# VH-VL binders against q9nrl2r1430to1533: the designs that were tried, part 245

Target 1, 104 residues: q9nrl2r1430to1533
Amino acid sequence: GGVHELSAFEQLVVELVRHDDSWPFLKLVSKIQVPDYYDIIKKPIALNIIREKVNKCEYKLASEFIDDIELMFSNCFEYNPRNTSEAKAGTRLQAFFHIQAQKL

## First folded at step 13 (VH-VL)

Design x14 (framework fv_nezutatug)
Fold by ESMFold2-Fast, scan of step 13:
Structure x14 (fold): chain C 104 residues (1-104), chain A 121 residues (1-121), chain B 107 residues (1-107)
Amino acid sequence: as target 1 above (104 residues)
Amino acid sequence: QVQLQESGPGLVKPSQTLSLTCTVSGGSIDSGYSWHWIRQHPGKGLEWIGSIYYSGRTDYNPSLKSLVTISADTSKNQFSLKLSSVTAADTAVYYCARGPYTSDHYYMDVWGQGTTVTVSS
Amino acid sequence: DIQMTQSPSSVSASVGDRVTITCKASQSISTWVAWYQQKPGKAPEPLIYKASYLESGVPSRFSGSGSGTDFTLTISSLQPEDFATYYCQQYNSYPWTFGQGTKLEIK
């Protein structure tokens, strides 16, 4: 808890952002570019939003942080067919997250 | 806080359809979560029956697939289970539950209190 | 279907004891295992998810470990409120399946 947990979350988000497969997840999906996204995905989230929440100390529990990261991946797999570059990037980044999250 | 409550008849006759409803409060069923039905036979473990997603997609346990239907009514914030052609083997406590969406992998993080269903003449 | 087998089926213990419950999957399921506690007349409550992550609000005396086929739930110092039935669940492969349960009884 507290400062120690925040430091761990910050380090993990930075590692996710730096990963080559983070590109679909860096920012919220544009309504202009993908107009049906927000009709299908009711809880949109992205790494920039999660990073902001970490920096503002909005996660009180590790489970809340993990839930937001998992929501981001689940949104990707719900919207994007399995054989898309987005879904493939999501699969690899999620596997990376699962390895890193074991340290939390 | 999200809360789930099961409702329906406690006694069902053999060969009839069991109908149960789960009322959700403190959150919306058209959110990004999955919504599940699980049952527990007397003195035995837990059995997953099926789920419905906010998109309307349903998944059913293959052992029950031809007998089970799950539907949602977003205007009432409810989802429901229908199990057809019941027998004494369907006597169980029935739970509704919420699953956080984790890339098509679901455990259940919020559960209703359960409702006892007895199949008897 | 993936079968989940729990051991033991029941265990008698005293307050302060370390208790270990094991769950074995019939095939590899990575870390996609959750553990639940169920008290008589109540719904199951989640304790652990993804094999080792503690659910919010659950006391630190509960811990989970394992990967692949062998999983363990440990209670490091048993308290009176811990006497209950414990279930593991795999959520790696559809359909989701539960273990048969382990009843933790007072000695």
Scores: ipSAE 0.000, ipTM 0.549, lowest interface PAE 16.2, mean pLDDT 84

Design x140 (framework fv_nezutatug)
Fold by ESMFold2-Fast, scan of step 13:
Structure x140 (fold): chain C 104 residues (1-104), chain A 121 residues (1-121), chain B 107 residues (1-107)
Amino acid sequence: as target 1 above (104 residues)
Amino acid sequence: QVQLQESGPGLVKPSQTLSLTCTVSGGSIDTGYSWHWIRQHPGKGLEWIGSIRYSGRTDYNPSLKSLVTISADTSKNQFSLKLSSVTAADTAVYYCARGPYTSDHYYMDVWGQGTTVTVSS
Amino acid sequence: DIQMTQSPSSVSASVGDRVTITCKASQSISSYVAWYQQKPGKAPEPLIYSASYLYSGVPSRFSGSGSGTDFTLTISSLQPEDFATYYCQQANSFPLTFGQGTKLEIK
C-alpha cells in the first residue's frame, strides 16, 4: 500500500472507463431496465463504485482492487449469456485488464 | 498478489479418506472466483477433480463424484478436498487453483505449488 | 466427456525455432480452451485463455488460435526457458478436461 499504488489504481480505472468495451460496467445495472438483475446478482459492483473506493483509499492491497474488478466481470458472465454483447464486451475488457494489471 | 498453498498428509493408507486444505492469501475466497482441485499422477497429465464457486455451488468430475467433497471456510479463507476410500491409483501431486467465475468457461489463473500424496500401507 | 487430444506427444526443437502444438476436441467447444506450461517439479502456469488471449505477463512470442474443435499454440521464436510440457484444457463443459500434454525438448 501507498500513494504510488493508489495512483496506479486510479490510472487503471481511468483506462478501463475509457475503453470501448466499458459500457456495461460504468454504473450499476438499472433495476427499472433490468428488474431481475438483483434477484440473481447478490454482490453488485461497477467501475464508478470501484473508482469511489480508490478515491477513499479503501484498497490497502493491489489484490483487493483486483478482486473487485474480477467480481465485476464474474457478475457480467453470471447474468449475461455468453453470446450477448454484454458478455462479449466483458471478455474483451477483462483481457485488457489482465494486461494492464501486471503494472500493479 | 494472490497465493495458494496446499497442506495435508503426504502419506495415506488404502481405504482411508484423504483430506487436503488450500489456504488463500492476498485475496478472499468469497469474491467472484471459482476454486479448483486438480491432480497429476506420476509421469502423467492433469486431471480435474472439481470446483466450488463463490456462491458455494460445487461441480465434481463424474468419475470421482461419489468419492469427492469440496467445501469452503470463508472465516479461514480456505477451501478443502476430501477423497474417500483411497487406493494406490489416488497417488498423485494435488494442486489447488483459482479460476474466473463463468458458467461453462473455466481456466485456472493462479495455482498452488502442489502437494505430493502417496497412498501406501 | 469432451476428450482433448494433443499433437505431437513430443517435439524436439532448437532455440530460435517456430514451434506449433495442436489440440483437438471430440466435440465443438467454441473458443473455450486454455493453454498451460509446466516445467519439471512445478505447477502449471497459464499461457492463453479463450483460445487466443494471452494471460498477463506471458511473452508475445506465444500465440493461440482456433475455434470449434481445432486449436493451435504457437511459439514464434523458441527461447531456452520455453522447454517444458504444454497442456490444452477445454473450458466449455463439466468435467473440465486436459489434453495428454506435449513435451517440448532440446534437439
Scores: ipSAE 0.015, ipTM 0.645, lowest interface PAE 5.7, mean pLDDT 87

Design x141 (framework fv_nezutatug)
Fold by ESMFold2-Fast, scan of step 13:
Structure x141 (fold): chain C 104 residues (1-104), chain A 122 residues (1-122), chain B 107 residues (1-107)
Amino acid sequence: as target 1 above (104 residues)
Amino acid sequence: QVQLQESGPGLVKPSQTLSLTCTVSGGSIDSGYYWHWIRQHPGKGLEWIGSIYYSGRTDYNPSLKSLVTISADTSKNQFSLKLSSVTAADTAVYYCARGPYTSDWHAYMDVWGQGTTVTVSS
Amino acid sequence: DIQMTQSPSSVSASVGDRVTITCKASQSISSYVAWYQQKPGKAPEPLIYSASYLYSGVPSRFSGSGSGTDFTLTISSLQPEDFATYYCQQANSFPLTFGQGTKLEIK
């Protein structure tokens, strides 16, 4: 609980950010670059937003943190066809996350 | 720590509508998961009924599509199943479950409710 | 619809045995298969996702393999608590479909 959970969330986010497959998830998708994204994705999120929420102690439960990470992956799979580089990166990064999340 | 709990009538009369509710605790249904209904007839295997995505999108088993409605109430953290025009063939244990992916090709079920028994009889 | 066919329908085994259960998809599903264990009167418990990844808390004696159409669940050294019915499920497309189940019984 509390500070120990915050440290664990921050460590996990840092590991995700450093992963080779994190590139689709580092920042929110640009509306200018991808105009239809926000017509399809109703709850956009990215690792920089999640990390900010961790640093501001906005996650009260581990499940809330996990839900935001899973939302990020589900947005990727909803928007991107499965044969895209984005979807393939998301699949690998999500598998890595599931292994690391066992520590939470 | 996410838990799912089914609730509804244990007995339903033929031709009536079966209504079941799944209450979710320890996590929000307003997140990027599929929320599923699965049933199991006595002594038989598992049958997927349908699912709802947190956006409100629903997918139904084609064999049941005209009979099934799944809905979500994010304010109560619940999702529900309505099965119309039930017969004795709808007698089963009904489960709700969470799937961590929103893509059609990634619908795994990582958390299950304990199941609720429904008997269709007069 | 993608049909999932499990074999065998039942298997009798002793504690310490290696048990193999197979699942065949009617068309390619890449690695999008999950395995579940169900004990009498209980809800299914997830064992494996994406063909080979174990869910947290699942003993290492369980392993999954396969891709395309042919998938295998292996229990390397059967324990008393492993006697249950096992189901595979494809996660490639809707409708989601399960195998018919394999009942693992004490010899």
Scores: ipSAE 0.000, ipTM 0.552, lowest interface PAE 14.9, mean pLDDT 84

Design x142 (framework fv_nezutatug)
Fold by ESMFold2-Fast, scan of step 13:
Structure x142 (fold): chain C 104 residues (1-104), chain A 122 residues (1-122), chain B 107 residues (1-107)
Amino acid sequence: as target 1 above (104 residues)
Amino acid sequence: QVQLQESGPGLVKPSQTLSLTCTVSGGSIDSGYYWHWIRQHPGKGLEWIGSIYYSGRTDYNPSLKSLVTISADTSKNQFSLKLSSVTAADTAVYYCARGPYTGDWHYYMDVWGQGTTVTVSS
Amino acid sequence: DIQMTQSPSSVSASVGDRVTITCKASQSISSYVAWYQQKPGKAPEPLIYSASYLYSGVPSRFSGSGSGTDFTLTISSLQPEDFATYYCQQANSFPLTFGQGTKLEIK
């Protein structure tokens, strides 16, 4: 996409980062704190990485941006049982994302 | 090994803000742990004040809400406590502590500082 | 808030005795309880996490048990260095809360 599309991605990432439920997603999961994470999750991603890709104009299509956000949520739900604070935060943040993404 | 050391004034006047700093060595505060402040009043038990997660999220004891702020400075490998409008009731030994993230073990404290004594007196 | 109540508040014992300290949560906390030992003038040191797991370096005479609301710390054969104050802590949710402490004294 163009300038307007890239500006929309940046605005949405900023809104996600500022959301109360963003805490599990701000940066990559630590290998030293959660060593089995990278045995289970083959394509790790986090909001700081997605924001960097937006700033470097690496998303050519809105669908590519959406795919990375959805990958982030998918990784959360694959690793974390549904009754965890991480999974609950992910569920609420994903719902917020789906509403905002429709405005793209 | 990871060590925590509290520092700050030993004497604070009533109505002022108490500021304490915890310096972490042998590990990084930006490493996926919870970082806690706990206090102990003379002759009494332990009271959890609050914590900061490595993401910057803070959680505070509701009995101290509006009075407590915890912050982190990753460049100095420190986290700090500010307690506003102190009274004689805030006289205590203050500890900083680390809590590991292991998924199944929420909010345990595995490393403690030695504690710093704070007296609130005119 | 989850209230943690310890009993007894103090206990007098002799070296070699078996000592039990109990902790009751005001609501179910599954197995999310930790136990700490504090000696006079020192910071608390972890003993037990997740109700029954012993922290590295803690002597095997210490053991923890329980689930839900009722938890126990046991010292199977009391040693001189064990005279201290013991605290339970619920690790389940914020605010984190401690029991009032149990002082283990020389008989």
Scores: ipSAE 0.005, ipTM 0.554, lowest interface PAE 13.4, mean pLDDT 85

Design x143 (framework fv_nezutatug)
Fold by ESMFold2-Fast, scan of step 13:
Structure x143 (fold): chain C 104 residues (1-104), chain A 122 residues (1-122), chain B 107 residues (1-107)
Amino acid sequence: as target 1 above (104 residues)
Amino acid sequence: QVQLQESGPGLVKPSQTLSLTCTVSGGSIDSGYYWHWIRQHPGKGLEWIGSIHYSGRTDYNPSLKSLVTISADTSKNQFSLKLSSVTAADTAVYYCARGPYTSDWHYYMDVWGQGTTVTVSS
Amino acid sequence: DIQMTQSPSSVSASVGDRVTITCKASQSISSYVAWYQQKPGKAPEPLIYSASYLYSGVPSRFSGSGSGTDFTLTISSLQPEDFATYYCQQANSFPLTFGQGTKLEIK
């Protein structure tokens, strides 16, 4: 729960953003471009929102940070069929996250 | 893993246009990154030439004025540099590099090509 | 344009020494500085981004600090493979600019 943990969250978010498979997760899904998204997904989140929460010191526990990242992947797999580019990117990025999160 | 490779002529005559290409493998140039050209004169430091974003936006070092054009060919997964009216002062090692996407668009360069040597001489 | 000035221009050191390299920006760039290591005949290798974060695979003897206009790269216990030229780069705005380089030489 200290400043050290918050610094580790920032580092991990930057590594996720830099990953080649981050493209579906960088920003919230547009209601204009994908109108049915918010009918299916009730707790939308993206890496830009998570990074903002880290910078505002809104995560008090590593579990809260991990929960938001896992919610992001869960939303991806709920909305997107498994054979889509989005779901495949999500699968690879989630595996990368699980390896990096061992350092938290 | 993403890799970048520069290619082009090793020798260019003064007043001609230098043309270099960067070929990207293991990733796509349309994936939200900035793609940069940097050069290094013999025995000197690094100089940023310019960049292109996957959207087609370009940014150039003002010291190179209207002499620089950077373009992208997404079908070949390549981006290219043209430097017009070259002189001996343009003799350098030329690098291409990738800048990661961030929400704030800060311009770190995490993957670099090996560099290609260009000599401007008659 | 933001000017980046490194000091010293060169430093001579021995294996096991603590080495500090400084980089000054002509105007505030928050934490948006990167550090690179370049060995003769090779491309620059990224070491640090956002002043203090190490890229994956960079040894923990490297550390960065600073904010605003003053930034520091420290090597806590110099190894033979660390003799190289080091560059800082401001990542804040275009045109991107590098420091002049600091050459780390064997004593």
Scores: ipSAE 0.000, ipTM 0.552, lowest interface PAE 15.1, mean pLDDT 85

Design x144 (framework fv_nezutatug)
Fold by ESMFold2-Fast, scan of step 13:
Order: structure tokens, then sequence, then C-alpha cells
Structure x144 (fold): chain C 104 residues (1-104), chain A 122 residues (1-122), chain B 107 residues (1-107)
């Protein structure tokens, strides 16, 4: 054990943030710009919130971390029609996440 | 092109605190990298001191008896090393280095500063 | 701590030679080894990470191989600028540790 175990969640969040398709997920959807979002999405989340939870050691299990990332993608696909740039970015980023999450 | 530059006093007296700063240019220390320190004793190999993650998390070489502190100041784009209660054994060239997150999740140093010589003597 | 032992401590070679430097870990480190080149008075320069991947800008004459405990750095056709000290580093376990170095000298 050591360097690998100490940085696993931090590593994965950083890889997601740096991915070209992370732009819809970096921060919470604006209520001003997208006012109906919060009427449809009951549990909003974004990479900045997940990063904060990692930094505060709030994830006790890898499954809790994975659940929050999956919630983020689920929200994207629930709100955005399949032909949108947001949904297409989400599809590619989720596939990338599934490959990287094999390390957890 | 990211560049790192060490700065600090070249001469430190025994029992004092060694303080070094690494200034980062051409990139940002809040961009998801490991930022660390390595030293090289005269005529010897390399010794890893520790690193700070972009999140503020630090990890240190246990051989340094918890006398080491690494911190980052994102507003100045700098990170620093403090080594307390130095002795002649701490005489070395000190390097700061950046390690990107690689495909295998492990810390490898891809950018190094030029190094700064620190002599501990009375 | 994982001990990294390099062999040989020094090697003499001529320009154009194929040179192989070996690094042995005291326990299995999978593929988590990096190689660095250091010239006198200069900082180490990264060559290879994860046993076999070259860093950007490193000439293709450098290659790395190995897994588990035994790793090699190969220079397929030695150039004048390659005379330096080479270090391996394991990234598998805390603390990070380096080999003692192999000095590549002109024959």
Amino acid sequence: as target 1 above (104 residues)
Amino acid sequence: QVQLQESGPGLVKPSQTLSLTCTVSGGSIDSGYYWGWIRQHPGKGLEWIGYIYYSGRTDYNPSLKSLVTISADTSKNQFSLKLSSVTAADTAVYYCARGPYTSDWHYYMDVWGQGTTVTVSS
Amino acid sequence: DIQMTQSPSSVSASVGDRVTITCKASQSISSYVAWYQQKPGKAPEPLIYSASYLYSGVPSRFSGSGSGTDFTLTISSLQPEDFATYYCQQANSFPLTFGQGTKLEIK
C-alpha cells in the first residue's frame, strides 16, 4: 500500500475534470440560465461538489463515490435529450469513467 | 511549457528551519498534479521528501521524522518546503518537481526545477 | 521500504553501442517504475514511466522493459549526449524510492 491507495478518488476526479467532455459537469447547472432544471432533477450534483466531498473524506466506501458520479450522469441523461451536446459529452465521459473506475 | 524554479537561502545553521519555495510558471499548481520535493546528498542518489496534491493533501517520507511540511499558495503559484531542526546531514541539492496523474495512477516526476544547493553549517 | 538496486554501478561504452542498465526491486512493484537521466550539475530528466512509456521528447533509442522485480533500460545506439548517470524509481509504494544510480562512462 501507499501512493496508489492514498490518491485513488482524487486521481479519478482529476481525470474526469481534465477530460474534454467534462464541461457540462464541472459545476451545478445554473438556475438562472436553466430554470426548469431543478423542477426535474431532485438530487443535483457536479464534479466540484464531488471533489469537495473527496477532499473532506466524506466517502467511506468506493461504492458511495461511484454512486455520486453515476448520479451526475443519470441527471444529465434525464434532463438532456439524446441529441444534445450535453448528452453526447455525458455518454463519452461516462464510458471513460467506467474504464477508470475498474481501478477502484 | 511548465517551468519550476527553487529559491531560498543556500546556507542554514544547525537547528534552524530550512525554508525553500518553488515558483511555477507556464502552468497552474491547482490543475490536478502532485507537487513535490526531492533532494540529493553530495555524491549520493536521490531521496524523495514528499508531495502536496492539488487538493491540499500531503504525503511525506517517514525517514524525515515528521520534521517536514509542504504547503501551497495558489494565489502566488508557489509551493514550499519547510524542514525543521536541520543538521549537517540535510546538506544537499534540493529539487522541486511536478508529477502528473498518469494512466497507471502512480506519481512520476515529469518536470523538475534546476535544483538549489543548501549547506547546513555553523 | 522497497529497495531499488541497480546493476552495474558503472558501465563503460562507446558511441553506437547498445547499452542495458538493470534495476531490481526488493519486492514486486508490477510495472510502476520510472527512469531518469542526470548529467553532472543538472537536474534529473525524466525518460520513462510505468516501465516502458517514453516521456514526450525522449529519443526513441531509449526503451524500457520489465515487470515484477526486474526492469531494464536500453539505449539501442549510444549518442555522445547519453553519457550520464541513470536512476530508476519505484512508484508502487510509499515512500517513493530510487536506485543508487548507474554511471554511463566513455570507454
Scores: ipSAE 0.000, ipTM 0.538, lowest interface PAE 17.7, mean pLDDT 83

Design x145 (framework fv_nezutatug)
Fold by ESMFold2-Fast, scan of step 13:
Structure x145 (fold): chain C 104 residues (1-104), chain A 122 residues (1-122), chain B 107 residues (1-107)
Amino acid sequence: as target 1 above (104 residues)
Amino acid sequence: QVQLQESGPGLVKPSQTLSLTCTVSGGSIDSGYYWSWIRQHPGKGLEWIGSIYYSGRTDYNPSLKSLVTISADTSKNQFSLKLSSVTAADTAVYYCARGPYTSDWHYYMDVWGQGTTVTVSS
Amino acid sequence: DIQMTQSPSSVSASVGDRVTITCKASQSISSYVAWYQQKPGKAPEPLIYSASYLYSGVPSRFSGSGSGTDFTLTISSLQPEDFATYYCQQANSFPLTFGQGTKLEIK
């Protein structure tokens, strides 16, 4: 951890949020709209939660931050079939993340 | 910095059960990654044995039939391989590895342990 | 099971050479191929995923291409540290399968 790492996490989260493919990831999935989601996904997470954790300095290591982002993507791919809009958005956003994460 | 370390016996007798453990540091096995066992026979290529996901889901190489079991112990941050009824053909270097989960069901191994040598002989 | 066949099994090259290693899948696997580098006595290290994306820290002289059944790993301007065995892996379906390896040796 450190101030420079926390700033880098914030910048990366902002870039993810602003990406065109972030829409499935901005907030937690609604259990009212998707009732079976929480039966399948046991560790739900979203960009708003990750950003809050960054702002509260809860990530002490870059690996912890990266793990939460990867969990967010793996939840998407576990729940959504490959040919869905959600899975396609997740594929492109994850590739973007992997390029940006090289700065960490 | 995620690191994986294999441990277990270097010598196993035919017909016994091979038990190996992978200890993970710098990251949690109770996470969005797949955790896998891969082996490499002497002078040959790599063979995928199986993988486990935090949900408890496991995927095994069908060539090993019901002989393989992979399990996870989140309290110790370890996952383990049990291979029953071993023969000389199971002599290999055994690796544990981590891979990210992707939309295309890609299971690429981005972090590997150093490997542990297992010899099956009488 | 999807069989992955690499060619050549061995290649000798000099520092500065352009080297290409080919991997062929027995059925279409889209772009779901990874490439690994293994040095003697060491674990494999990831180079490329999804046919063409470099892992973090991998030098830009490495590149991957291909889709369907035919895939290529290219090393432009070979360096001394690149002499190793290279493996392709398909990630399209279970069981995950690897090529038999290509040993890159100093000429």
Scores: ipSAE 0.016, ipTM 0.696, lowest interface PAE 7.3, mean pLDDT 87

Design x146 (framework fv_nezutatug)
Fold by ESMFold2-Fast, scan of step 13:
Structure x146 (fold): chain C 104 residues (1-104), chain A 122 residues (1-122), chain B 107 residues (1-107)
Amino acid sequence: as target 1 above (104 residues)
Amino acid sequence: QVQLQESGPGLVKPSQTLSLTCTVSGGSIDSGYYWHWIRQHPGKGLEWIGSIYYSGRTDYNPSLKSLVTISADTSKNQFSLKLSSVTAADTAVYYCARAPYTSDWHYYMDVWGQGTTVTVSS
Amino acid sequence: DIQMTQSPSSVSASVGDRVTITCKASQSISSYVAWYQQKPGKAPEPLIYSASYLYSGVPSRFSGSGSGTDFTLTISSLQPEDFATYYCQQANSFPLTFGQGTKLEIK
């Protein structure tokens, strides 16, 4: 929870947002475009929500921040079949996240 | 930092039900992870028992499926193992562990409890 | 069930040595293999996921490689704290299965 830790979370979120594979994760999935998503996914989350939580100092521990990012990827893999562009993007972005998260 | 801690009886009699609980701190069990039970028989390797996902889905080792129940209590941030009709072969160190629902559907255990020793003896 | 077979069952080595441990799956598992280190009386600790990616905080002397059925764990320059038992695990399908373990002993 200090200023240094908050800066680290924000830097990591910015790096995720800028990654080529972030497109499935930038905003919550549209109910109109994907009508069964919210019937399957119990805890929807996206990078814009995580960034807002960082800005509001809602993460008291690095583990809480990491848990929200992992939830985002878990939702992707639960909803999307392995052969989809969404699941493939999630696979690459999660690997990138794991490397960056070593610095937390 | 996420920590897992097993608890339960160290001694169980043959034919009874073994009940173990894993208490999770520093993170929520209702957060997109798989939560696993793994055991290690004395002087031997690791055996996967089963898992529960945050949706409530359970997966069990087929060799144990009729004997195993895994459940979660999100209000207590705990998940539990029940193993019925135990025998001396169930003597082992029991671990709980967390796995991210990772890239390409991998299930690697990134956080482990310290383990609890269970002896099945009359 | 997918059987994981490790080789060798034990290795004797000296500090500074390069050590390789192998793991063979009974059927193709793509890259879905993890490696763990276990010291006596302790829980296993993760080293590698997806065949080649280091887990957070694991020293760079550890590396993994392989795909399909054949996988290796390499320690490029053995340190005193590396003497332990190493396990591979397939993550392709349930039930999850582990190799029998490779004990790394001081020479």
Scores: ipSAE 0.000, ipTM 0.568, lowest interface PAE 14.6, mean pLDDT 85

Design x147 (framework fv_nezutatug)
Fold by ESMFold2-Fast, scan of step 13:
Structure x147 (fold): chain C 104 residues (1-104), chain A 122 residues (1-122), chain B 107 residues (1-107)
Amino acid sequence: as target 1 above (104 residues)
Amino acid sequence: QVQLQESGPGLVKPSQTLSLTCTVSGGSIDSGYYWHWIRQHPGKGLEWIGSIYYSGRTDYNPSLKSLVTISADTSKNQFSLKLSSVTAADTAVYYCARSPYTSDWHYYMDVWGQGTTVTVSS
Amino acid sequence: DIQMTQSPSSVSASVGDRVTITCKASQSISSYVAWYQQKPGKAPEPLIYSASYLYSGVPSRFSGSGSGTDFTLTISSLQPEDFATYYCQQANSFPLTFGQGTKLEIK
């Protein structure tokens, strides 16, 4: 509470980062790690970028924040086949996000 | 479509060091994956030898820890196994394998090499 | 170290049969078990990860279940190409450990 209360967006990003299934989403994918990623994914995003945008007060509407989180998940499902660990982690984390986003 | 290919001497004398290399194509070993060595003794099951992570961290089976070194050469896109002081008990098929990019406690092997047969004999 | 114990060690079956293989971990591994199929002279092929999720290209007749310490692999209607040795693996912690294998043989 009080003068140092975290924003709802900050609280939700922290919950996502701490979730067991956040590992594919913590940082932007590098060309060293996945050489063809940026040939396929045109709008890359990750939780560290979203958290930075929250800290800089760049989200004016909850819908803008939700759009960036959904972009992150759609990128995951576009690049990764359904049966991969990444896609399954994304499915579980997205479900968790949808439950938590009801608080927004 | 990542592919792994083992290479090595095939025949090694007792007390010598066995050296095997795994060449990775279609992906980079400097990529956040775990890279593993696994062996299979004739007519027996699978034994995990050890792994290397792109950070340089290695993990070894405690039963083999004093005898095993795993290293990576990112410029050649290869990782390698050295087993010192081999005996006839080290005769096996040796596989390299990959676990998907993950930091969350699971080490599934989604890609395997075809295996290379190593015989330890005088 | 986590010990993985498979049962049975071998099973004889006919095409069309339902086959179940079990795997028991000596301590809880949540859902972090994988299953592999190995044919003679070939490398193991991944079938299942995280107890129940099929790898891409694996036929739907394969299914996995379980959590904690008890896991099962089921083949609902055995095909000729399914005669192989099957291995479970705990993927939870180092050292990684495999079950001793179950050989599926033609009856």
Scores: ipSAE 0.000, ipTM 0.541, lowest interface PAE 16.8, mean pLDDT 84

Design x148 (framework fv_nezutatug)
Fold by ESMFold2-Fast, scan of step 13:
Structure x148 (fold): chain C 104 residues (1-104), chain A 122 residues (1-122), chain B 107 residues (1-107)
Amino acid sequence: as target 1 above (104 residues)
Amino acid sequence: QVQLQESGPGLVKPSQTLSLTCTVSGGSIDSGYYWHWIRQHPGKGLEWIGSIYYSGRTDYNPSLKSLVTISADTSKNQFSLKLSSVTAADTAVYYCARDSYTSDWHYYMDVWGQGTTVTVSS
Amino acid sequence: DIQMTQSPSSVSASVGDRVTITCKASQSISSYVAWYQQKPGKAPEPLIYSASYLYSGVPSRFSGSGSGTDFTLTISSLQPEDFATYYCQQANSFPLTFGQGTKLEIK
């Protein structure tokens, strides 16, 4: 899309990154520290990758951007039991995202 | 309706590996629950050993981490504990248990096996 | 690790008595404590989660309270089947830790 859409995506990613609950999502899970993660999660993604895609104008539709953010949350809930700090952070950040995404 | 049953040898020699299996009936271990191993030394309280999530993620008590391995076999609806290099201090009743998955998102155990006694002795 | 300290180690009581058992965490655990009952030769049975919520089927004479570091299990009007050992457990963080137990005995 246009400059307006790209500005909205960048703004939303920045808000997600600054949120207190973004810590599990800032970068890809370490393959060395958590090797079983990549046996379970087949399409890994993180906010730094999404931000780079926004900056390179790789999202043509708002739905493509939303799909990548939702994949990030889906991966979190698949790997992490609901009573982990990661899953709790993901639940709160996803709720925040759904409110902000209404602006897209 | 969900029931857990521990099984394994009741007597293990020092320096050997203790192997226990928990068989789950009335429910699947591949259902999003966390599954736990707990032990109780004679005349003492309860000690959490570790846990496994259906995805294969494991968490271990740091006091036992280098010695303990927990694994799951979804085809048999079982999860298992291996404790290496056992000593007399590992003599205990061993329990398996299911996580409650409560609305507060924290670790509580709602279904327990009956326990299996393990004696470490020459 | 979070240490859970129960008091008393044992308590003697009569049927019909009100009994209170206390559990203290070495650091704040919000409300994330469970209580279990264990009878001789049997596995622990869950009573309470998140400090005050009863599991289904647990008699209403059992109640839990507390937050932060100090938690209490109360049995109003003690019944014969209530003589057992009681354990608290913190659920805030790994490793999960239990209190040393309180044995409830007939006076």
Scores: ipSAE 0.012, ipTM 0.666, lowest interface PAE 8.0, mean pLDDT 88

